# VH-VL binders against o27280: the designs that were tried, part 7

Target 1, 266 residues: o27280
Amino acid sequence: MDSMNVPEVLEIKRIVEESESVKTFIFSWDFRREVRPGQFVMVWDFRDEKPMSVSLIDPVRSEIGISIRRVGEFTDRVHGLSEGDLLGIRGPYGRGFELMGRDILLVGGGIGMAPLAALADEATARGMRVDALVAARTADELLFLDRLEAAGVNISTCTDDGSCGFKGFAHERLLTLEENHDMAAVCGPEPMMFQVMRILDERDVPAQLSLERYMKCAVGICGQCCLDDTGFRVCAEGPVFWSQELSRVREFGRYRRDPAGRRVPW
Below, E stands for the ipSAE of ESMFold2; O stands for the ipSAE of OpenDDE; V2 stands for 0.75 times the mean of E and O plus 0.25 times the DockQ between their complexes.

## First folded at step 19 (VH-VL; framework fv_marstacimab)

Design t19 (at its last look DockQ between E and O 0.01; V2 from the best seeds 0.00; counts 0 for: pae E 7.1 > 2, placed apart)
Fold by OpenDDE, look of step 19:
Structure t19 (fold): chain C 266 residues (1-266), chain A 123 residues (1-123), chain B 112 residues (1-112)
Amino acid sequence: as target 1 above (266 residues)
Amino acid sequence: EVQLLESGGGLVQPGGSLRLSCAASGFTFSDYYMSWVRQAPGKGLEWVSYISYEGDYTYYADSVKGRFTISRDNSKNTLYLQMNSLRAEDTAVYYCARGSYDYWSGYDAFDIWGQGTMVTVSS
Amino acid sequence: QSVLTQPPSVSGAPGQRVTISCTGSSSNIGRGYDVHWYQQLPGTAPKLLIYENNKRPSGVPDRFSGSKSGTSASLAITGLQAEDEADYYCQSYDSSLEGYYVFGGGTKLTVL
């Protein structure tokens, strides 16, 4: 089944409170339409549309989950919804994560853990050993810990204020971990990802990173999510990129373009 | 005229070291990714190493990893390849190649090549 | 041996159409990476012939064309000429190799 460019109106089946600012919205899903961790969907509240990562893929229950952080007007409206309410979903879009090897390191920050949680489920289902470095500003912002633990993921936490786990940033915690993995998947604030990628590269650990950019069409047409000096479209060639791909992206970790096309520093 | 000119090749003993240079002209050197590609006599092309705009990222083929070091001096428009612990199988013509891309796909090809410099590793 | 597989040789008579295949896998061409083609005349450095699957640099005649489908790519040469006798290489990227550009093994084209 091909990805539809027309939103499908779906009923919110369940809402999971992940944190004070993050909710996961569960939808029934026809898995004849394949969805992979790292892919995103466009969520339409009949007023506006935003790209959101898929954070849960459950073929047994025929469900997907979309985790949304409350950060603006659109997400405020969505967070005000209840079970039984309707949302438009189109997709999935983009390139998801690839799995290789026997063990994988996940490094996630904040809402960046959303796609990684889905990846963790797939990896564990495949019998891979999964280590996850979960970072957030504070303990109460750490996401999916119980879910990851239940899946058999070995978790290391990191918080800016030291309220849980390592006190500091993800890349700082990573430097204290000497073990290498067959591959790594990274998602979170771009400055975090930039630092993490550099460390992983120095250690010769293949890494995939999921980028976030202003996205409008999600189908590689409008070009608003293009990365400078490469022409990479985050919606088409990404959002998941290999580190060697991002090595060609000069803006990575440095700045992004806002909806008006202006350079905005991280 | 856009061109790349390799130098530094020659005969070296196994275990020896050699440093290749590639002088770029006719374009803004710092705006392009650069690579070294080698070709053993009578054999095919083999990618050796890649370096990003400012040298922040470097990658190597497994065959040369730990022995070769790619670097660049953008102020001199020059690409380098430091080759240590050279082996007989490193014998090849070494090409400097410029990565090029457009804004649709973003995937780069090597659009400019030097004439190559021959490196012979022999006892 | 090469990550991308090419036939070692192809031949054709002047004026004929020849095709050179480049077979990859899900980690390179199948991953969605573009395929590029290079022509190497005897005793010379490689020259970019086709980039991004089917685009021709300036100066490359339109009798050269490229295509890509699935995990494979193909270079087609119509109206074969004597000067086309050369080695041809496909090139892409492979996600299973960290930062690795990959070339085909090369195809020697002989014009009969």
Scores: ipSAE 0.442, ipTM 0.798, lowest interface PAE 1.2, mean pLDDT 92
Fold by ESMFold2, look of step 19:
Structure t19 (fold): chain C 266 residues (1-266), chain A 123 residues (1-123), chain B 112 residues (1-112)
Amino acid sequence: as target 1 above (266 residues)
Amino acid sequence: EVQLLESGGGLVQPGGSLRLSCAASGFTFSDYYMSWVRQAPGKGLEWVSYISYEGDYTYYADSVKGRFTISRDNSKNTLYLQMNSLRAEDTAVYYCARGSYDYWSGYDAFDIWGQGTMVTVSS
Amino acid sequence: QSVLTQPPSVSGAPGQRVTISCTGSSSNIGRGYDVHWYQQLPGTAPKLLIYENNKRPSGVPDRFSGSKSGTSASLAITGLQAEDEADYYCQSYDSSLEGYYVFGGGTKLTVL
């Protein structure tokens, strides 16, 4: 576990193009370093280091997959890499999702489906019934649909433009879905997660939500990932939080902080 | 159709008060933060104020801080701007603007605007 | 004082390419904040034209494009048409101001 604080340089074994903007990078992985769905890794391209979601956890093939959306200079460089190229990986870090009961609802927006795809694989392997609400701006950005279907997940989709499934927001679609789940797991843009959490809390469905904040150390020392009014560190006490924990977090869904630490609107 | 309709503008004396309203329709009002943006005659746009989804956070431009109060009533789908101690420099068209509710990025552009209501402050 | 600077006017003939600049500083565009663009036709409210630097809302033709580099942003209009005659504003955040959106001073585009 001490090796988790120093990047291990790994060869990219395989690259899966999930969409025009999302690629999954697959590495050989020694599962003595346990990985749970909802945990994250720090990806180092020998210039910069960023937290990324684990989307594939496959102990049988000794493989881990990291899904990365191209959104800036770092991710542009990583997307330019080929199979055989090297990346540094340190981790995993953070608290992952806990599975309980027999019936789970997944609600994912965009790249937020990455940790939920890993969770879906684990849930179906345990014999749970898995329903997934997969959201994106447009049909071409819906992630992991074939993989989820192959795993036996019951999929509902929604897109802002109506190009696939329900036209509208994830929480609007959620209101029209059945309410008999034992738990829910939610990951995506924070505005989406806030609205989904309110519905799930009203329905008394235990929910776990995965937050994203700026991270520097990933081990809880620097304070850059702290949540207002609670002192929770996303890299240590999260990134996965129970909805009860987030109900006490004043900033969740209401405002965020820019890189200078100033409050800005959502 | 998504619409914002401002009302309450008019002619007012310096030092006076005026209350603007913005009626929202065609979308879930409580999902969006809202702003007021003004434009003096022949001039550019100036952001005035914004208010969070439930009204628990409000922010103001320095030029209006302490004189203007933004509020909302989510049960009536209505945004308000109470303007006190009005000055000639407050003369402008006042627009109600919806922050782009971007589930995916979290950054706000103003994606829906009303047609504006004119406030004239003169003696 | 002035946070985002735009030229007061630009002009072009039909079919030409025109660019409108938006110059900021290290406290706004230079810190990596997104830039949005609005079109205001005469006598009407502003309309969102470009968001998040280079993305177009539904209904905005692809001859409108945006870019950002360093402390500046640019709106490009190709295949200029008479209907493009309007005022154009850039908008961002400024880290020196809490809870503050900033607009450029506006650019009047004239189609010759």
Scores: ipSAE 0.021, ipTM 0.512, lowest interface PAE 7.1, mean pLDDT 85
ESMFold2 (binder alone), look of step 19: mean pLDDT 90; pTM 0.935

## First folded at step 20 (VH-VL; framework fv_marstacimab)

Design t20 (at its last look DockQ between E and O 0.02; V2 from the best seeds 0.00; counts 0 for: pae E 16.7 > 2, placed apart)
Fold by OpenDDE, look of step 20:
Structure t20 (fold): chain C 266 residues (1-266), chain A 123 residues (1-123), chain B 112 residues (1-112)
Amino acid sequence: as target 1 above (266 residues)
Amino acid sequence: EVQLLESGGGLVQPGGSLRLSCAASGFTFSDYYMSWVRQAPGKGLEWVSYISYEGDYTYYADSVKGRFTISRDNSKNTLYLQMNSLRAEDTAVYYCARGSYDRWSGYDAFDIWGQGTMVTVSS
Amino acid sequence: QSVLTQPPSVSGAPGQRVTISCTGSSSNIGRGYDVHWYQQLPGTAPKLLIYENNKRPSGVPDRFSGSKSGTSASLAITGLQAEDEADYYCQSYDSSLRGYYVFGGGTKLTVL
């Protein structure tokens, strides 16, 4: 059996409180097991298992970070944990982001900034110019601003209520930006991503988007994360997709499957 | 025509210094990562160093770290390699190579190479 | 000793198909970095032959093809010709703390 698919019990090294609802859990990591921004891991609290994006990749400290938003029973339990407590981690899984070009645009909403923060670190380390449009409902939900700034990222903020930065949605803010980039990476609410992708396509900016779907196995066998018409498995062929790939996915930005497999609107 | 032209190679004694230059033409120099790759006589290719678009970031192979310095002058479309504390094992043809990080086709390959300049470190 | 491992030599008769392997690890090819291939004719500088695993630059014949799977990549040459006699190098990127461009050890192709 591939050791990759066996959860490794890891001690929480430290916890970073990113916001009221988001915590980053830091783990010691053996980088013989490679991980890329955009990939995810399965987090096991010995009762349930959920996919989570890797938000920090630090080879110098031999650490990875997993940012988790408190949204349900599983995440409530995880948020109740302390440093020194244990979690099961298996992975990483999925296709991560690819970097290309000179100038990269990151567009993230809410917890979607998690994988993009990791990507920002890699991009800046590679000498790329990084612009990040960070969106949230309110100012207190904006994630990773200090971290991004420290990395040399040019940040533009957007909030629904105008409490910080541009008042409005990410795609609206994007329309006000005149400069094109060589590549964009997008992650957040799917309706946001859908609108952002359209704008980027119109501008001929290559874009990669990270999708979120209900996942169980993470290894492409259960089919719970299959996308309609294409048969793409988010856990295997994704979660990062090129815009050209998503253009073939009918459900993108329109609906998703719930845990029971029913179509539900966004 | 896209072209890279190396110069500055020659014979140097161990412990000596040498500065290589690479003149670029036919493309927007600042839009590309630039690298030095060397090849010892009868041996394979070895990446030496690369530099980012504006020179903000430089990277070196362990074999040359602390001894070699890569730099660029975008106003002159020229790449440089300052080689100090040269050793016999540094003897090689040194190639200037363009990274393929253009706006629409960025990848970590070297699509343009110079003819190379020979560096010989010998007593 | 090279981060990417290639056979030192391969040979084939004109018209035959030959393959050159490039074996990496989880820190380079296995990490998802693309593999590129270079052809170096005797006494000349390397030339990009294949980029991004399987794409050909303009001017490269379609008898050259590349593939990638797992931690390995392969260059295939069909319809071998005398002018194909050269050294071939695979290249990728390694995500170690060093952040290196990495080359294979090179493969000498002899056309019999």
Scores: ipSAE 0.008, ipTM 0.506, lowest interface PAE 9.8, mean pLDDT 91
Fold by ESMFold2, look of step 20:
Order: structure tokens, then sequence, then C-alpha cells
Structure t20 (fold): chain C 266 residues (1-266), chain A 123 residues (1-123), chain B 112 residues (1-112)
């Protein structure tokens, strides 16, 4: 059996409270198992298992960080844990982001900023110029600002309620930013990503977008993470896709499927 | 038994170059990340650089970035530090240090040190 | 200047207890990063003394102990002996400097 397909039980080394609703759980990690920004892991609390994006990749300290928003029963249980408690981790899985050029734009909404924070660290380490548009509902929910600033990232913010930065949606703020990027990486609510993708496509900026779909097996066997029309498996061919791959997907930005397979609007 | 042995230090003019080596024995070298740590005469310890198990991730202190290059050859159990554009402030004993790893805790202290090799940059 | 602040020196008589402080900030110890301690005897390379705040490697006497609280860490030496005369360094990680490993400035311990 492949050891990546069986959860490894790891101790929570450190917990960082990123906001009222988001915590980053930090674990020791043997980087002989490579982890790339945009890949995900399956987190097992000994009752249930959910996919989570890696937000910190630190080979020097031999650490990974996994940022989890409290949104339901599983994440409530995980948020109730303390340093020293155990979680099962399997992975990493999926295709991560690819860096190109000298100038990258990151557009992150809410918890979607988590994999982009990891990407920002890699991009700045390569000497790229990094601009980040960080979006949230309110100022208190803007994630990773201190970390991005310390890495030398040029930050623009927007909030739905205007409590910090531009008042409005990420795609509205994007229209007011400089158009001098070689590529973009986007992660957040799918409706936001759809609008951002349209703008970047009109500007001829290559973009990679990270999608979340229902995942059960994490290795592409069960078919629950497939996109309509294409047969792409989010856990195997994604979760990161180029914008031209997504431009041919009818369901993108319109609806998602719940665990029972029913269409639900975003 | 577990040993790290630095070599290649010496006297060099400002602007010169020098390559340090660190020979490892008594452990599986490719299972460990490695660092260089230096100590100027009469001063404290300063971390210089880091290299991952296979050499695909490297990082440098700001004071040496762009001038020093860390590398490793796992087939020879050897760590290297190529030092270019040397300055007087690079004068120090250079230690090779092994990072210790524990999957549970992320134990990342420097658990094995070499004896050091002296680099003097003057005149 | 070191990111982690240690007193330049401490002293004690044989048999006494001494404590060496290591003061950091919210970007290092206060962010929850571990603190490690090294002993450097005169004319020798550093040796790992305490790791992960309070753990001892094999062969380190139990009179050496460590602790961490808030933004600070402490090394305690009980039953002080003449051979404990050395320089002691704390070490952690700092996320604000884009640097990875940071050492304290060092503390010279003198046994009277």
Amino acid sequence: as target 1 above (266 residues)
Amino acid sequence: EVQLLESGGGLVQPGGSLRLSCAASGFTFSDYYMSWVRQAPGKGLEWVSYISYEGDYTYYADSVKGRFTISRDNSKNTLYLQMNSLRAEDTAVYYCARGSYDRWSGYDAFDIWGQGTMVTVSS
Amino acid sequence: QSVLTQPPSVSGAPGQRVTISCTGSSSNIGRGYDVHWYQQLPGTAPKLLIYENNKRPSGVPDRFSGSKSGTSASLAITGLQAEDEADYYCQSYDSSLRGYYVFGGGTKLTVL
C-alpha cells in the first residue's frame, strides 16, 4: 500500500489564530514527501476526513501549515483541538500552481488566500514581483496580511462592507489595478473566481485557478470530484487549472454538487 | 561515530573566493537537511544558509545572499559553501551543522556540529 | 543585533542555581516557534543542550532544564559545576525577517 493513501497521525505542533473563524494548524513534515503550493491534504479527525489546502510550506523548519475555516461540524471539532492533539494527514494530492515570468498577481477571497500565501513565499523566493489582492467580507477576515508584507508582497485589499481598503468585490477592485502581470493565480469563492477569470482573459493574462469540489477518495478513483462536460477530476487533474481549461467548463461559476450529487447554486 | 569535518578555510583578499567543504560520516547524509553557521572572532553565532535533502531548496541570510552558494553531493556525503565577493565582515569560523528531524514535533535544532574552519578576509 | 535578547553574562557559585533568559517577540517565540539551547565550551564548537523548549538530548545531565512562556524562554542550571562555565545561546525561528534561524546574542556563564 502506498503510504500517501493511509493517514499518518501527526501531532498539532502549533496553532495560529488567523481570524475569529480561521486557524492554521502546523505540523512537522518530512519534505522527502514534496509539497507544492496549490496541492491539498486530507485531514482526518478519527471520525471524518476532509480536503484542506496547505498554507505554509517551510522546509527549513520541516513544517507545513493547514488553514481551516470553521464552517460546520467537522471544522468545529478540529477548531476545538489544542496543541499536542493528534490529526490524521494523508497526501499531498493534486496539481499545484506553476510559476512563470517575473510578475505575478494573486487574487484570494477568504480562505482561498491560504494556498496563495504558500505560493507567494515560493514566488518571492524565486525573485518574482508579487502583487496580491486580498478579499474578505470584513477587515477582521483579511488573511495573512502580516506574512505577505514580511515577504515583500505588494498588497491591495478589498472588503464587502468597506471596513478595509476598496469597498466591493475582488473583481471590481481588480479593474482598478495595474495590468502589468505575466500570470495570475486565483483562489476563493467560485463566483469570484469566474468574474476574475473573465477580466484576466480579456487582458490576456495567463491565469491558474484553484477549484474545490466534493472529494471522497482524493486520488481520482471515485468520480465524485468530476466537472461536468469534461471529465476532469479536481483531485487528480486539478485542483489547479489554467483559465483556458476552465473556459470550456459549463458548470464553472454557475453551480456546484453537494455530496449527494445534487446541483446547488453558488 | 557521527562526524562532520569542515575544510577549505584560509586567508583570502577582499573580493576573493573560497569554497568550503563538509565531509559527513556515521549517518545517512541524504536523510538530513544541512546548514552553515558562522561565528566572527569574539562574537556570537550567525546562521548563514540551509539546503534541503536533495538540494532543491536553498535559503541564505541577507548578509550573504547573492555572494554565497550552498550545495551538496549526496553520493559523496559532502556539503559545500561557495563564497564569492568576500568581505572583511565574512571573517569567521564556519561550522557545518546537521538539522535534526522528528516527524511528531518538527525538531529542527542543530544536533551535530563540525569543528569549524577559519576564514580570514583581510588586507 | 540579535533578534533574541540574552543577558551578556551571568555567574554563580558551585552548587547554586542560575537562570539564563532569552527574550523574543511575537514574530518568533511569541508565534509559538520552539526554542533550542546550545552550550559552547571555550575553544570548542557548539553542542545542543536543550531542544523543543524543554527536552534534553541523551547524555545531557538533568540539572539542565528549559522552559518557554509567552515571548520568552529560560535555561536553568542547578547544582552548578565548574565545567558548566561556557557560552550559552538560545535559538529559534523568526518569520518577520525573512530569515529562518535566529540565535540569541549569547550569555557567558562564569562559575565562581
Scores: ipSAE 0.000, ipTM 0.437, lowest interface PAE 16.7, mean pLDDT 83
ESMFold2 (binder alone), look of step 20: mean pLDDT 90; pTM 0.926

## First folded at step 21 (VH-VL; framework fv_marstacimab)

Design t21 (at its last look DockQ between E and O 0.01; V2 from the best seeds 0.00; counts 0 for: pae O 14.1 > 2, placed apart)
Fold by ESMFold2, look of step 21:
Structure t21 (fold): chain C 266 residues (1-266), chain A 123 residues (1-123), chain B 112 residues (1-112)
Amino acid sequence: as target 1 above (266 residues)
Amino acid sequence: EVQLLESGGGLVQPGGSLRLSCAASGFTFSDYYMSWVRQAPGKGLEWVSYISYEGDYTYYADSVKGRFTISRDNSKNTLYLQMNSLRAEDTAVYYCARGSYDFWSGYDAFDIWGQGTMVTVSS
Amino acid sequence: QSVLTQPPSVSGAPGQRVTISCTGSSSNIGAGYDVHWYQQLPGTAPKLLIYENNKRPSGVPDRFSGSKSGTSASLAITGLQAEDEADYYCQSYDESLEGYYVFGGGTKLTVL
């Protein structure tokens, strides 16, 4: 009876500053609308609406957290809000991550660690061994390290500039990590995910990857989030895909489309 | 040392063809998008085309679309530009340029440039 | 008729601060795309000077700095030196149907 398509206006309960450019906004949430790690919500600031990752799922406290990186006008406005201010939220939407086995590898780049932090909490609560490779351009942009450590996650870091952990790209660090995982979950810049996926496929590790595409409707009607060659809609059939599903997608990791539909490099 | 070295320029008459090459060294060539950028004598820089990591995807400036073809051979660390139906306005120094391998922003800078090779279209 | 507009020339004495502007539109800088800057010394290829608005690659002195606001960007050079005499280009991405990677028209810096 309830509609996932109708925004609910919610008060910002808490704001956590994760980095200079990333904040987590925490709301009270009625978990009759179930939320899974890897699903997303549409955040409405009464002028514009954008998809955002859920980074905290806490049914005990009846809270969700939504992590937002400041990248443009919409996110600048949202970053200017305070506790007590209002946002519209609709969702959740999309297919979330599935857990399997006893040992999981998380590979996250930048803000891509947001849905993986939620997954890490669920995995550790189930008694799984969780290894996380956390990647960023610089040390200052490595996200959720304290939270992951407190949850008992085994953390490896890499930074492009070498300011923390391994100097280099996530896929280069991955080649030096232990290969004994039952599954992997990957989220970050699409070129990173492509390279990581190739390594995991060679190792026969089942992997789920979370994609982003430009979205307008969030329910699969408008076609703005479609992947070439498949007709997959990121908002309906994803955003989380198994690696074998993505093997059929020519555009993955190679190009994206701008708002006019033009092929553009990542 | 990271280097790009262009070759294949020269004098050609209108309607003719040339094939430019760019030899790359000192880095993992297949990790990078590559571009051609040109500069007419006394003029500014104009982006011409780029090619993806494995050569699967290409994009061209409107001024050369349908006449120029970018390609690469990762086993030889070489970028190519096949230029057909050349016009006087194609006269320029052609630079080979490396795009940044940057996961974190939406668009690359050109962080390494070759010395350029001169193409003159005249008769 | 460059999509990004730069002054054709600027000049300064040694030790001075100069700025070079790069003015775009809502389809490029104003849409949030990054601005990069290149230095081209006479008779040489361009060299990346500033990337992603305000970042310096290794080996570029901190006398060079960049900024972006609204639809415009700026390159600042402090402690001007004779070897800074060059052409300077800004670069961004234009998302219009006819757009792609775009360079400014170039600015000739003369050190007096």
Scores: ipSAE 0.011, ipTM 0.541, lowest interface PAE 8.9, mean pLDDT 84
Fold by OpenDDE, look of step 21:
Structure t21 (fold): chain C 266 residues (1-266), chain A 123 residues (1-123), chain B 112 residues (1-112)
Amino acid sequence: as target 1 above (266 residues)
Amino acid sequence: EVQLLESGGGLVQPGGSLRLSCAASGFTFSDYYMSWVRQAPGKGLEWVSYISYEGDYTYYADSVKGRFTISRDNSKNTLYLQMNSLRAEDTAVYYCARGSYDFWSGYDAFDIWGQGTMVTVSS
Amino acid sequence: QSVLTQPPSVSGAPGQRVTISCTGSSSNIGAGYDVHWYQQLPGTAPKLLIYENNKRPSGVPDRFSGSKSGTSASLAITGLQAEDEADYYCQSYDESLEGYYVFGGGTKLTVL
């Protein structure tokens, strides 16, 4: 393994509280090591290791941000950390998003907005017009709105309970929007992504979607993140996939494998 | 101009080995999956193998598994097919094809084909 | 023998409409995988004719069209011309065979 595969112990520079359940941990980063929106890193708290998307890429400040949602024991421990504490970071890994065209649509749900926020920064820096559909269960769970607005992103929100923006799901809001884009990037709950992809395909909008699967090695060796019927490894061929690639993945939007390899529905 | 050019075909005895090459030009080679497709004389097309962008992912038809190895050298814009333990039924024109996946367009088809190279397995 | 089934031959007179069927199963076309079509003129390499069920690459005339329904796909050629005489192959993906791309047996089109 090269140096990239060895965890680097980094100090938490800042912690941004994005919501009640989401924090962004900011680290100094040597940008001689390239990182792309849509790629992930393995975060090591010296007990366990989990893949996390990069949500901030700031070459000017030489920083990256990792947004983490509190969902279990590992993330509980991480959320208990303070500025100045240490974490192990290795990576980045996986295939990130590609930008094309002039107009891009971002569709994100919950923590899925993490990689999309980074993508939005890059897209706007390139002079692209960026529209973002930001979805969450409730208004207080909508992520990165201030960042997106500051970047010049045109934001449309939707919430399950209607507490902010359109009342309903992301795909429902998308159906109400007639404008097409040169490409779309999608990340969020897989059922959401599945529905959004179908709509985008019908509209002939090229789409990239970021998948989440149980991931262990992050280097395409262990096979824990393999997708059924295709052999695609989310850590190697993904996590970002084109819609046409996902069309070959039977399990997409339907089920996933748990750590024991069992099929579990979404 | 986008072009694929196969080479390495010829006559070989059963049990022998042969290595095919496919030189790509006119496009970013590493942005595409590449495939081999063969056609026996007077017969239809048969997919043989495909390889991912960086060569980390490969698949084979059951008829060639364990005998054929697909590889690529992106620095040379070249696709390879190492064929071992050749059989009479492997006799065919072998085409290299761009695809099955285009990284940019995203569609899953073979959009560019070489002229093919003939492989004859006979005693 | 082929996973996808095509008629071995079809024929038509100039100016006529002909169709070539491609019959699959629940593990390929029926599973929702796209169908592509290739034209192979005598003594030449195959050429992509239709991709993603009904899309034409640049240079392919609108006389050629594709469709898909259920477990089958169809290639239609209107205004049949002498130069259309060729072999035609459908192609898809079969999920029952890991990573397996499949072709139809091919159809020889004769222009009378």
Scores: ipSAE 0.000, ipTM 0.487, lowest interface PAE 14.1, mean pLDDT 91
ESMFold2 (binder alone), look of step 21: mean pLDDT 90; pTM 0.935

